# Ledger of designs, part 22: VH-VL binders against Peptidoglycan editing factor PgeF (pgeF)

Target 1, 264 residues: Peptidoglycan editing factor PgeF (pgeF), of Synechocystis sp. (p74606)
Amino acid sequence: MTMGDDLWGWQNINGSPYLTCALLAPWPHAFFTRAFYPQLPEQLITYLDPQGKAFRVKQVHGDVTLTATEIGQTPLAPDSTHPPADGIISDAPHQGVWVASADCTPVLIGDLIGKRVAAIHAGWRGTKARIVPKTIDKFLALGSELKDLRVALGPAIAGEVYQVDPWVALEVGQSVQAVQKLATEEQQWDHLSTMVNPPVLPDAEPEKYRLDVRRINQLQLLELGFAQEQIAVAPHCTFQMEELFFSYRRTHTKEVQWSGIVSY
Below, E stands for the ipSAE of ESMFold2; O stands for the ipSAE of OpenDDE; V2 stands for 0.75 times the mean of E and O plus 0.25 times the DockQ between their complexes.

## First folded at step 7 (VH-VL; framework fv_canakinumab)

Design b3 (from a3 with heavy chain Y102W; at its last look DockQ between E and O 0.74; V2 from the best seeds 0.00; counts 0 for: pae E 3.3 > 2)
Fold by ESMFold2, look of step 7:
Structure b3 (fold): chain C 264 residues (1-264), chain A 122 residues (1-122), chain B 107 residues (1-107)
Amino acid sequence: as target 1 above (264 residues)
Amino acid sequence: QVQLVESGGGVVQPGRSLRLSCAASGFTFSSYGMNWVRQAPGKGLEWVAIIWYDGSEKYYADSVKGRFTISRDNSKNTLYLQMNGLRAEDTAVYYCARDLGWYEGTDYFDIWGQGTLVTVSS
Amino acid sequence: EIVLTQSPDFQSVTPKEKVTITCRASQSIGSYLHWYQQKPDQSPKLLIKYASQSISGVPSRFSGSGSGTDFTLTINSLEAEDAAAYYCHQSYSLPLTFGPGTKVDIK
């Protein structure tokens, strides 16, 4: 049986490490580390597919996913050369779809049969708004079947260190339908804190909680009908692994790492 | 017309409190981060605090941390600064400023208010 | 904390001459450096964003350059109304910081 570490492999380009996921082996892909800064997707894609075209968006911590075609048809965000969105789905071969992160969860998705790939930026706001389920719905609307999808949730801030206000933890937790259906907030808190591998943990500071955003996204996928074998969750913490990743929570600086996947 | 108007300044004794308000109009207030910046008489600009567009993140300069609280009410298009434990060195004109880091909450300040004077003296 | 320094502290300049103001950051801040003008008894006004990008409504005589740690604001042909204090501001890292200012007067 595979575990998160068994699915995740370190790769190297000229001494610079990056991660790959076994579930996404059919597609050129990477969760790049800080070692590739300041390279952008337009440069990084050449490591994955020299024929590829890089697609990216202006991330706004929302719930919108665009196809590569829709990117060219969507008005640009203010002060940006990219339209506002937080996810991208490919719609032709040799399209690389990319997201930046520095604690928020980068999610890469491949369709084994339909050939489409996606990249999603899923912070707590996008997770609350269910960007991952909405992107899965978009795959299905484009003709994909759920059983053919493989999902990798990449390096992000770990729940063990991600301190948040109570309302954040609860509202993000309520994005899981099994939680939302419970009659009282007390029942919701109990469920979120006592289930196996709980997404909400206590914090040493009074009136603070810790939130595992990757675990919430995993729960959302499971409730959609994904088998556990279709989902990989990276154990890597961007906050704690300073040598490998930038973290906005740690430094409050603008540096990011990129994650991308290329269709064939 | 895009506008920011500060109010609530005045003369207070050390150790007392004041609450500043900044009324916003002419733009979608809930889409922007907001900042307080102060300027002591004859001195330069000093950043004081920032609050993200949805109020979810708040950060402070070390000189005011623990004493000042930034907040916002998006339903009233109003930014606040609660100033407790005031000291003589807090004497300054206080400006509110709109942060053009769309949804990021840290960028350049494109719109400034006219400022409100806070004087802390015995 | 990122410290910004500015040079010169003060500059008295003949109208129509060129003014150059420098800002130096204590560490690299990419292009997250912005310039403001503050005329006497007025609030600050944004002049240049992201080191070198122009702002609508700001006269073309104002320009900015630089990246990393060294930045320059240039007033190509000084006008009387440009007598003001000029501040650089970094938005790269919290806490946000300003330079100490450069006062420009007309001779």
Scores: ipSAE 0.456, ipTM 0.782, lowest interface PAE 3.3, mean pLDDT 93
Fold by OpenDDE, look of step 7:
Structure b3 (fold): chain C 264 residues (1-264), chain A 122 residues (1-122), chain B 107 residues (1-107)
Amino acid sequence: as target 1 above (264 residues)
Amino acid sequence: QVQLVESGGGVVQPGRSLRLSCAASGFTFSSYGMNWVRQAPGKGLEWVAIIWYDGSEKYYADSVKGRFTISRDNSKNTLYLQMNGLRAEDTAVYYCARDLGWYEGTDYFDIWGQGTLVTVSS
Amino acid sequence: EIVLTQSPDFQSVTPKEKVTITCRASQSIGSYLHWYQQKPDQSPKLLIKYASQSISGVPSRFSGSGSGTDFTLTINSLEAEDAAAYYCHQSYSLPLTFGPGTKVDIK
């Protein structure tokens, strides 16, 4: 079962709130709010680690995760000073890794033993492409153990209000291996809509569905062998909490909030 | 050569329907968001609609909401604009334009078609 | 919606002279401002992206500057072929919007 609101707390910098997760308490981290716009990671890092260096990438809604070292070795994206990717893993102390989001799911990861941290941008496309599982695989390849990882899924658009086309809901749902193994699409739909805390729900509008992207990411993690206690899912909705978060679905503007975690 | 070619324009009476097409060539069509932009005679440019590269999202100007439908067939490298309930003020040259946006799929338009004229008159 | 305004509406200029066109947004749009050129009976052409970034194939005499709400397109030395309408365009928010345009004629 998802860890509730008790794992999530609000902090404050000069009257501006940001969100933290108890699972990631060992690491300086923050799910920043709209109050910090338009500050960038290079500025925000100073609030978390005065010695920290900020790392970010050109997000492209893909499934690529780079280490901090690889960022310096990867060609830049067009019209950008950063390489294209949607995940970052630290590989030394005092590295702050960052992702930007409005309605997409920001994911922060900490390794209790290996000391690596990660930030992942997981929209429905990245989620469909299993960016989080792929990032976990990279952790393991680098010497981490699954039992030592802690994952926090930050503020994002909630399933209650995220309306999508049927094919989007099904394709994202099929990224869960247990769903994909079902023989028929009908069985897949039934499973996605009737399981505990279902990631797909019908919508009042015909031929539309509501999709919980964070729930899909959680299911993917559970399939990898994560315990429920290793995963925290924020109850905060970027769409419904206008006073705290930007939401593209709500306002269709380019504003984003940054989520980051610093290694030590 | 990267190219967009609009078709389907013509003269139509108010209240009627018309379907525009935009044929893309010279690039991976399915990798780009696409826009419709129109220009009334002697007037400026007006954005009409956008569709994401995979068709997952569509947005419209208020002036055409509920009347126009943007769609695409990536297997045919073709963009469409279904126009219903046409009005005199819809009279314009309609351009299809390639969008270079990534994160939100909306940025500058680097490739434009030659346009197709739609005239709505009684 | 974000409203874009342009100044001037019309400008008649002698060849080799400097041309300056301004675009103002009703609210801050960062650098999500682009410029297009449209010659008579032709489709629009991208001139400048993200306020100041050059486009391949566009003459160096064209440049852009600005951020937030105020933007400028500059033609350092006007050529006869530069007679056209120029439009600013914002992609910061939906609906996407264009400026009303500036027409540049050659004296």
Scores: ipSAE 0.748, ipTM 0.883, lowest interface PAE 0.7, mean pLDDT 95
ESMFold2 (binder alone), look of step 7: mean pLDDT 93; pTM 0.950

Design b4 (from a3 with heavy chain L100R; at its last look DockQ between E and O 0.81; V2 from the best seeds 0.00; counts 0 for: pae E 3.3 > 2)
Fold by ESMFold2, look of step 7:
Structure b4 (fold): chain C 264 residues (1-264), chain A 122 residues (1-122), chain B 107 residues (1-107)
Amino acid sequence: as target 1 above (264 residues)
Amino acid sequence: QVQLVESGGGVVQPGRSLRLSCAASGFTFSSYGMNWVRQAPGKGLEWVAIIWYDGSEKYYADSVKGRFTISRDNSKNTLYLQMNGLRAEDTAVYYCARDRGYYEGTDYFDIWGQGTLVTVSS
Amino acid sequence: EIVLTQSPDFQSVTPKEKVTITCRASQSIGSYLHWYQQKPDQSPKLLIKYASQSISGVPSRFSGSGSGTDFTLTINSLEAEDAAAYYCHQSYSLPLTFGPGTKVDIK
């Protein structure tokens, strides 16, 4: 059979690399690298849409996604000039929606027909709380159809290196409905560790496991009825690819990279 | 009335253990990260440990790694520090402090307790 | 690990005079620097957040400035109640660190 195309492409601006996804080709978008630090979305959007306005939120590792309009209607987070949320959906043309990450999964979504775009910050806490399915529900409530959506899960910490406590691995795994419905925790562990491309891996340290948060988000999308070809998962690891990405797990510092998509 | 109150300090011999508690009141304890900070007699402040608002992440100063364990019980609004293998250099007043940056990991400490004295002597 | 240094170690200052305390970080920490006051036999109290932002209930004579690696706490007219130790603290990176302190006495 013919091998599939590489969905992930490297682009370059003045020597600074960034990543794009073929599923999102209709929209100006980027998963920027550390090379663009300390630029903010208000500057970065000019690379994507010089006419665009950047929208962002104060990320709180929660499950809330706001429209661009709702951002202006939501009280600000403490010590911030932005409201608390972890996802943004566009509601007009020329709106850039942005999320920051340093190991958590940046998720970009486009609606081929309805023209809305979204950016989601999906760490393990937001994934446990099902922020991606909740954002899909919001697309549908706004008139989108599931078959028209394209989803890209960007660079994040890879499951192979993401050590977590057992309760974190299990509770995030339980956000997959097929897992949650199993009668015992033993069955849930078995399912999470033995399926094809398992989201939970063993760790050499006793009382630790490894968790693939991108894989969990992919499973959540498949359960909603997405076809495999509607979902792209970046193979890039922010922890392991130090020259390209900041990683909070690696350095415990405040630097982030930005990912954004512009409605057009 | 936002308040933090430490307890559990005392005089102990080297190698022994103590468990400190910090009782929180007047705010939603489960929304904030918490720190332990210590101060040896006549010396400056030394950060000891932090725990995230939900208990999911814990970090320690190198001087205490492997000996001290930070924990919290959000149902009791209480922060703990289990101190094992105590040494003379652990002698200090221990403060608990509320971290304002639990969403971003770490930030400034806006509320401090009164401190509890731990003396490690033979 | 980010090392914070403070200068001077100690000041004895006439009332109503200006006090300046500096804090220097071993690498850039943006504005993630905070100042605390500790009066004798008391716990620390937050004075300034994010290098220069005021705290409700702190007298206006206290101000902060700086970014990156060099930061300053200023008391523009010292009062007797300001005799205390002053600490800078960086929240940029784990492990969290404090400066060694500056003791200010009245004389």
Scores: ipSAE 0.483, ipTM 0.796, lowest interface PAE 3.3, mean pLDDT 93
Fold by OpenDDE, look of step 7:
Structure b4 (fold): chain C 264 residues (1-264), chain A 122 residues (1-122), chain B 107 residues (1-107)
Amino acid sequence: as target 1 above (264 residues)
Amino acid sequence: QVQLVESGGGVVQPGRSLRLSCAASGFTFSSYGMNWVRQAPGKGLEWVAIIWYDGSEKYYADSVKGRFTISRDNSKNTLYLQMNGLRAEDTAVYYCARDRGYYEGTDYFDIWGQGTLVTVSS
Amino acid sequence: EIVLTQSPDFQSVTPKEKVTITCRASQSIGSYLHWYQQKPDQSPKLLIKYASQSISGVPSRFSGSGSGTDFTLTINSLEAEDAAAYYCHQSYSLPLTFGPGTKVDIK
């Protein structure tokens, strides 16, 4: 069961609101809103940790997660000052890791014992490619234990309004192992649309479906062995809450909000 | 050699339909968003439509919404523009152009075809 | 939609002279502004990307500057082969839009 508004709270800096999650309370973190545009992570980090260094990547809707150290060792993306990736894991104290998003799902992770934190950009393509599970695997490889991780899925476009083509919904749905194991596509569709809090719903428009990307990410985490209490899913919709968030589906502009978490 | 070649243009009466094609070669077609841009005789450039590299999203100029359909077949390295309900104001040279946008599929156009002329007249 | 305007509409220039073309956006578009050259009876060609970034194969006499709403294309020393129409293009938001174009002729 998803944890709702009781885990999520609003803070503000000089009257500008940003969102925090109780699961990540041990770490300075923020899901910033449009009110902070056009500030970048290098500026925003000062609000979370005056000693912090900001890390970000050139997001490409892939499945690659880099450590802060690896960022300095990876070739830059074309037309960018950052290497291509969609996830970042800290490897020292006072590292703020950041991802940008409009409708895509920003994911923040904290390790209570290992001390590493992560920021992941999980659009439907990255989700299909299982970027979150792959990032978790990297945590484990680095010595973390699953039981010590806390995951917050931030504001994103809600399944209620995210209209996609049938093949997108099915392919993203098939990224859930339990769905992929079903014998027929018909069974897969049935499962995706009838389970508790279904990630795929029909749309009023023929040959369209509504997709809940955050729900898919949650299902992926649960399959890894996460307890429900380790995962928080924001109820906030970037598309519907235009006063607080940018949404590409709504306005088709390149404006984004930043989400970050700082290690200690 | 990177190349785009448009075809399918011609003279057509108002209300009729026409289908344009753009054949891509010399690059991984399925990795790039693709655009149609048109230019009326003696006029400037007008963006018509874009399709994401995997076909997952399509967007259109208001002037062609509901009439034009952009599509692609990545197995054939081909971009298409189905034009229905053609009007005199649709008369133009139609270019296909490769988009260098990554995840958002909308940035600069670095490769252009030679264009194909569509003339709508009674 | 974001409206792009250009100035001037037309100019006739002596070879070796400096040419300046301005593009203005109706709202801020950051650096998502690109320049194209189109010679008579040819397809457009990319000249400058992201306001000021050079393109391989484009002569160094072409440069771009600006951010937000005001942008400039500069040809430091005009060559005869530079006679063409020049268009700015924004990719900040849909619908994608072009400036009306600036025609440069050689005296």
Scores: ipSAE 0.833, ipTM 0.912, lowest interface PAE 0.6, mean pLDDT 96
ESMFold2 (binder alone), look of step 7: mean pLDDT 94; pTM 0.958

Design b5 (from a3 with heavy chain Y103W; at its last look DockQ between E and O 0.82; V2 from the best seeds 0.00; counts 0 for: pae E 4.4 > 2)
Fold by ESMFold2, look of step 7:
Structure b5 (fold): chain C 264 residues (1-264), chain A 122 residues (1-122), chain B 107 residues (1-107)
Amino acid sequence: as target 1 above (264 residues)
Amino acid sequence: QVQLVESGGGVVQPGRSLRLSCAASGFTFSSYGMNWVRQAPGKGLEWVAIIWYDGSEKYYADSVKGRFTISRDNSKNTLYLQMNGLRAEDTAVYYCARDLGYWEGTDYFDIWGQGTLVTVSS
Amino acid sequence: EIVLTQSPDFQSVTPKEKVTITCRASQSIGSYLHWYQQKPDQSPKLLIKYASQSISGVPSRFSGSGSGTDFTLTINSLEAEDAAAYYCHQSYSLPLTFGPGTKVDIK
């Protein structure tokens, strides 16, 4: 769709590029590139909101999203100064919520009316566990309405290059209700591989598949009742765009980029 | 008691195969990444292979790539190393080691087994 | 691949003296460096994680420092039981690597 490519804009700070999404224009936000390494959210937030306070978690590839208040009330992860979670929702103005990624999908969410924002780290494990739908449920429980939410799925490893074992592709695909309800695995594979813009692609290697985790997250959102214009999917591949992004699949190193959004 | 116990070592001729096992007890095996590390007689430690806690990713040292296969069965709390095409330079004590990669990806090795000796001798 | 080097490869040290072992990485690895002790005929034992963080049950005479490319393991007052080989290990990048080891003996 033409809307996807038109929504993403490159910005620049002193020669260092970062991405923004038009759906999130009301909020200071960024999908930062590798050019900002080794800066952390506590420094990066000053580019977005000098009054802002940065919130982050110890990402564990799970399905938990915490409010900024809950972060202060949650026991710390082992060997960390942060509690374990993979998503954060703001609960006051001037809160920046942040996630790190190096192939996993960074998801930023804004509530046009309720003013809450969120950042989610959605790898294949969190996607299988439906972290994004669970975070949407948390928005609704806090008083948000689905029609007011805007979601941006940021730079991540593209399905065209994300080789996985069959069980990974199938189990992540089963997180989509339309797939999960089919009676046989043969029907599930057929659905995943033949729908428009299929999330599962063939691989040249026997017993391997390719998985589009961003597409699976998009499908989960559509099943919740989001309109297509409420969702933006970045076309950028962290693996293929090596000058702009770190990729764990490419280098097997621990460097990450940060993505964040600030409430007002 | 948290414990790792290797088995399956022995004396074998070059070109033959062995399968090592590492039995885990006293902890939730499926929450941890696992490694094989070897030590040739009188030499230092050499990392051999890693497998993620859920089996989703496997990586090998160049010296064993294509010949060794790491695997795990989380229902049996057991880690395996299939060693094919064995060579004299594979002679070593083989340790299994628990990685804390569940929380941090690749990490430090906090629990080690006692090791099993593999001798490749003509 | 990240190469770790250690210095010295061997030390013979008088009891109660301070022992210093260095580990150098071929590129920056942040603080993703860990230290292990291996006594004769035993498996390795974790001493220090993340360059400088203590491990429960390890005597306080063991400490670590450094970041980036240069790391140090210190034994403040050597005890007889500390005679062992000491290895650094980086968990920053695959393939995982160890330093070649430093043997520490008691004079």
Scores: ipSAE 0.342, ipTM 0.741, lowest interface PAE 4.4, mean pLDDT 93
Fold by OpenDDE, look of step 7:
Order: structure tokens, then C-alpha cells, then sequence
Structure b5 (fold): chain C 264 residues (1-264), chain A 122 residues (1-122), chain B 107 residues (1-107)
């Protein structure tokens, strides 16, 4: 079962709140709020680690995760000073890795033993493409062990209010291996809508569904062998909590909040 | 050569319907968001609607909400605009334009079609 | 919605003169401001992206500047072929909006 609100706490910098997760307590980390806009990771890193260097990428709603070293070796995205990717893994101490989001799911990861950390941008497209599992595979390839990883899924648009087309809900749902193995689409829909804490629910509007992207990411992690206690899912909704978060679905503007974690 | 070609324009009476098409060539159509922009005679540009590259999201100007429907068929490299309940103020040249946005799929328009004229008159 | 205004509405200019067109947004849009040129009986053409970034194939005499709410398009030395309408466009928020346009004529 998802770890509740007791794992999540609010911190404050000069009257501006940001969110932390108890699972990631060993690492300086933050799910920043709209109060910190328009500060960038290069500025925000100073609040977490005065010696830290910030790493970020040009997010493209893909499934690529780069190490800090690879960022320096990868061609830049068009019209950007950063390479295209949606995940970052640290490979040395005092590296702050960052992702930007409004309604998409920011994911922060810490390795208790290996000491690597990661930040992942997981919108429905990246989630469909299994960016989190792919990032976990990269951790393992780098020498981490699954049991030592802690994952926090930060503030994002909640399933209660995220309205999508049926094909989006089904495709994202099918990214869960147990769902994809079901023989018929009807069985898949039934499973996605009737399981405990269902990631897909009907909507009042005909031919629409509500999608919980964080729940899908959690299911993907569980399939990899994660224990429930290794995963924290924020109950905060970027759409419903206007005073704290930006939401593209709500305002259709370019504002984002940054989520970051620093290695040591 | 990258190209957009609009079609389907013409003269129609108020309250009637019309369907515009935009044929894309010279690029991977399914990788880009697409827009409709219109221009009334002797007036400026007005954004009408946008559709994401995969059709997952659609947005409309308030002036056309509930009346116009944007859609696309990526297998045919074609963008559509279904216009219902046409009004005199909908009279304009309608352009399709390619969107270069990555994040929220909205950015600058780097390729435009030649436009197709829609005239709504009694 | 974000409202864009332009100044001037119309400008008649002698060739080789400098032309300055301003665009103002009703709220801050960062650098999500783009410029288009539209010649008579033609489709709009992208001229400048993200306030100041040049476009391949566009003459170097065209430049853009600004951020936040105030933006400027500059033609350093006007050529006869530059007679056109110029529109600013914001992509910061939906609905997407255009400025009313500035018409530049040649004396």
C-alpha cells in the first residue's frame, strides 16, 4: 500500500515552502513550489548544497536517462544549452540532479549504499515508455541493488482530475506488464479500473477517463520487485493546489516547479 | 521540400458546416503539433486551434469552442478542421501551421500553408 | 488571455532607414515571443523566434530583442522587399495570441 501523507513534510526558505519526503531524508532534496519561480536549478542548488553543481536536461517527454558525465558528452538539443533527456543519474558527490514539471510526475531516487541519486520527468508519455523502469535498469547496470533504492513520486496532477482520451488511458495502462499480458482489451480495462487504488477511472464526460500517472509508475516499480516501503507517492495534486503548484491543465501556461536531489 | 497545402474552403451560408483539410509533405507529420490560424479580410492573424502531434490533446480559441473540431490522421499526413454552425465572423483565410513546441507542444510556427478562403454569407 | 499590442500601426519608411517595431504583452511571457512577416497576398513567414533568435534564411538586417513584457523588432537598413505586415506572437499560454500587426510601407 502507498505510504501516506506522514512521509511527506513541508520545509521553508524565507517564507517559501517546499516539499520533502522522509524516504529521501539521507539526501538533500526538494520538490519546490511555485513560490520559487522563476529560479533555476543553478540557483536552487545553493539551498540544498553550497558545494553542489546542478545538472538538468532538455526534457522531451522521452525515455532517456543520462548520467552527469554523459550530459557533457551528449549533443545539445536544438535551441537549447542542454542535451535531450528526461532523466539524470549522478555519478559523483555534490551533484544536484533536477527535473521540471507542472502536472507531470517528478521522480526522485536515492541509493542508500551506492550513493547515486536520480531525477526523472515522468509524464504519461515517458511513463508509457517506462522511463522509470529503464532508469532503474541503469542503476543496476552501474552496480546498485534494488533493495537499496528509495523512490519518491512528487506532486503531479491527480487521477481524480486528470481527464484523458480512452486510448491514452489504455496505452499508458498497457505499460504495466501484468496488464499487457491480459488476453483482451476488455480484461485490461477491467483490471485497470477495479484493482486496489485503480489507475484508470471513468469520467463524467462520455468517452473520457481519469488517469493516475503516479499510480502507473508505482505499479511499474512493484513489478520490478520494489517493496511498498521503498516507494512514496505524494498525495499532492498540482491541479487542485493552486496556491502551491503550477498546473498546465489548469492555466495552460509555461510555468514549472523544479524537483531536485543532491548526491554526497 | 517541407510543405503544407490547405483545401476545402468555399462559400457557405450561415449555420452550415464545412470541413477543411491540410496535407503535409516533406517531413514526419506525426512528430509535430499542428495549428489552424485564420485571417479575416484586411485584418490580423487569429489563432483558432491546436492539436498535439499524437492527437492526445486539443485546444481552441473561445470564438470557435463548441463549433469547430480539430483532428488529424497521421497515416495520411493530413490535418482537419470541422467547422459547424458557421457565422459571418468566421469568414477568413484559414492557414495550417506547423508547431515546433516540445514541452507543452506550443511554440513558434515555422511552416505555413498557402491558406484556403472560407466565406460565410447569406 | 494574454493581449499583445504593437506600435506603430503603420510606418512609411525610406529605403536604408532603420525601422523599429515594438510589441508589448499584458503580462510577462519570458522569451516566448515570436515575429512573423507577411507580404501582400502571401502566407506569414517566421522571422524571429524566442524574442531574439535568428532564423535561417532571414537577412541579418532583421533582429529582435526584449523579454518579459516589452519586445522590439528592428530592421537595420530597410530594403524595398521588406514592405510587409509584421506580427508578434506569444506561445507562453493558451489561447495563443497575435499582436494586431504593424504595416511597413516604402516611401
Amino acid sequence: as target 1 above (264 residues)
Amino acid sequence: QVQLVESGGGVVQPGRSLRLSCAASGFTFSSYGMNWVRQAPGKGLEWVAIIWYDGSEKYYADSVKGRFTISRDNSKNTLYLQMNGLRAEDTAVYYCARDLGYWEGTDYFDIWGQGTLVTVSS
Amino acid sequence: EIVLTQSPDFQSVTPKEKVTITCRASQSIGSYLHWYQQKPDQSPKLLIKYASQSISGVPSRFSGSGSGTDFTLTINSLEAEDAAAYYCHQSYSLPLTFGPGTKVDIK
Scores: ipSAE 0.792, ipTM 0.896, lowest interface PAE 0.6, mean pLDDT 95
ESMFold2 (binder alone), look of step 7: mean pLDDT 93; pTM 0.953

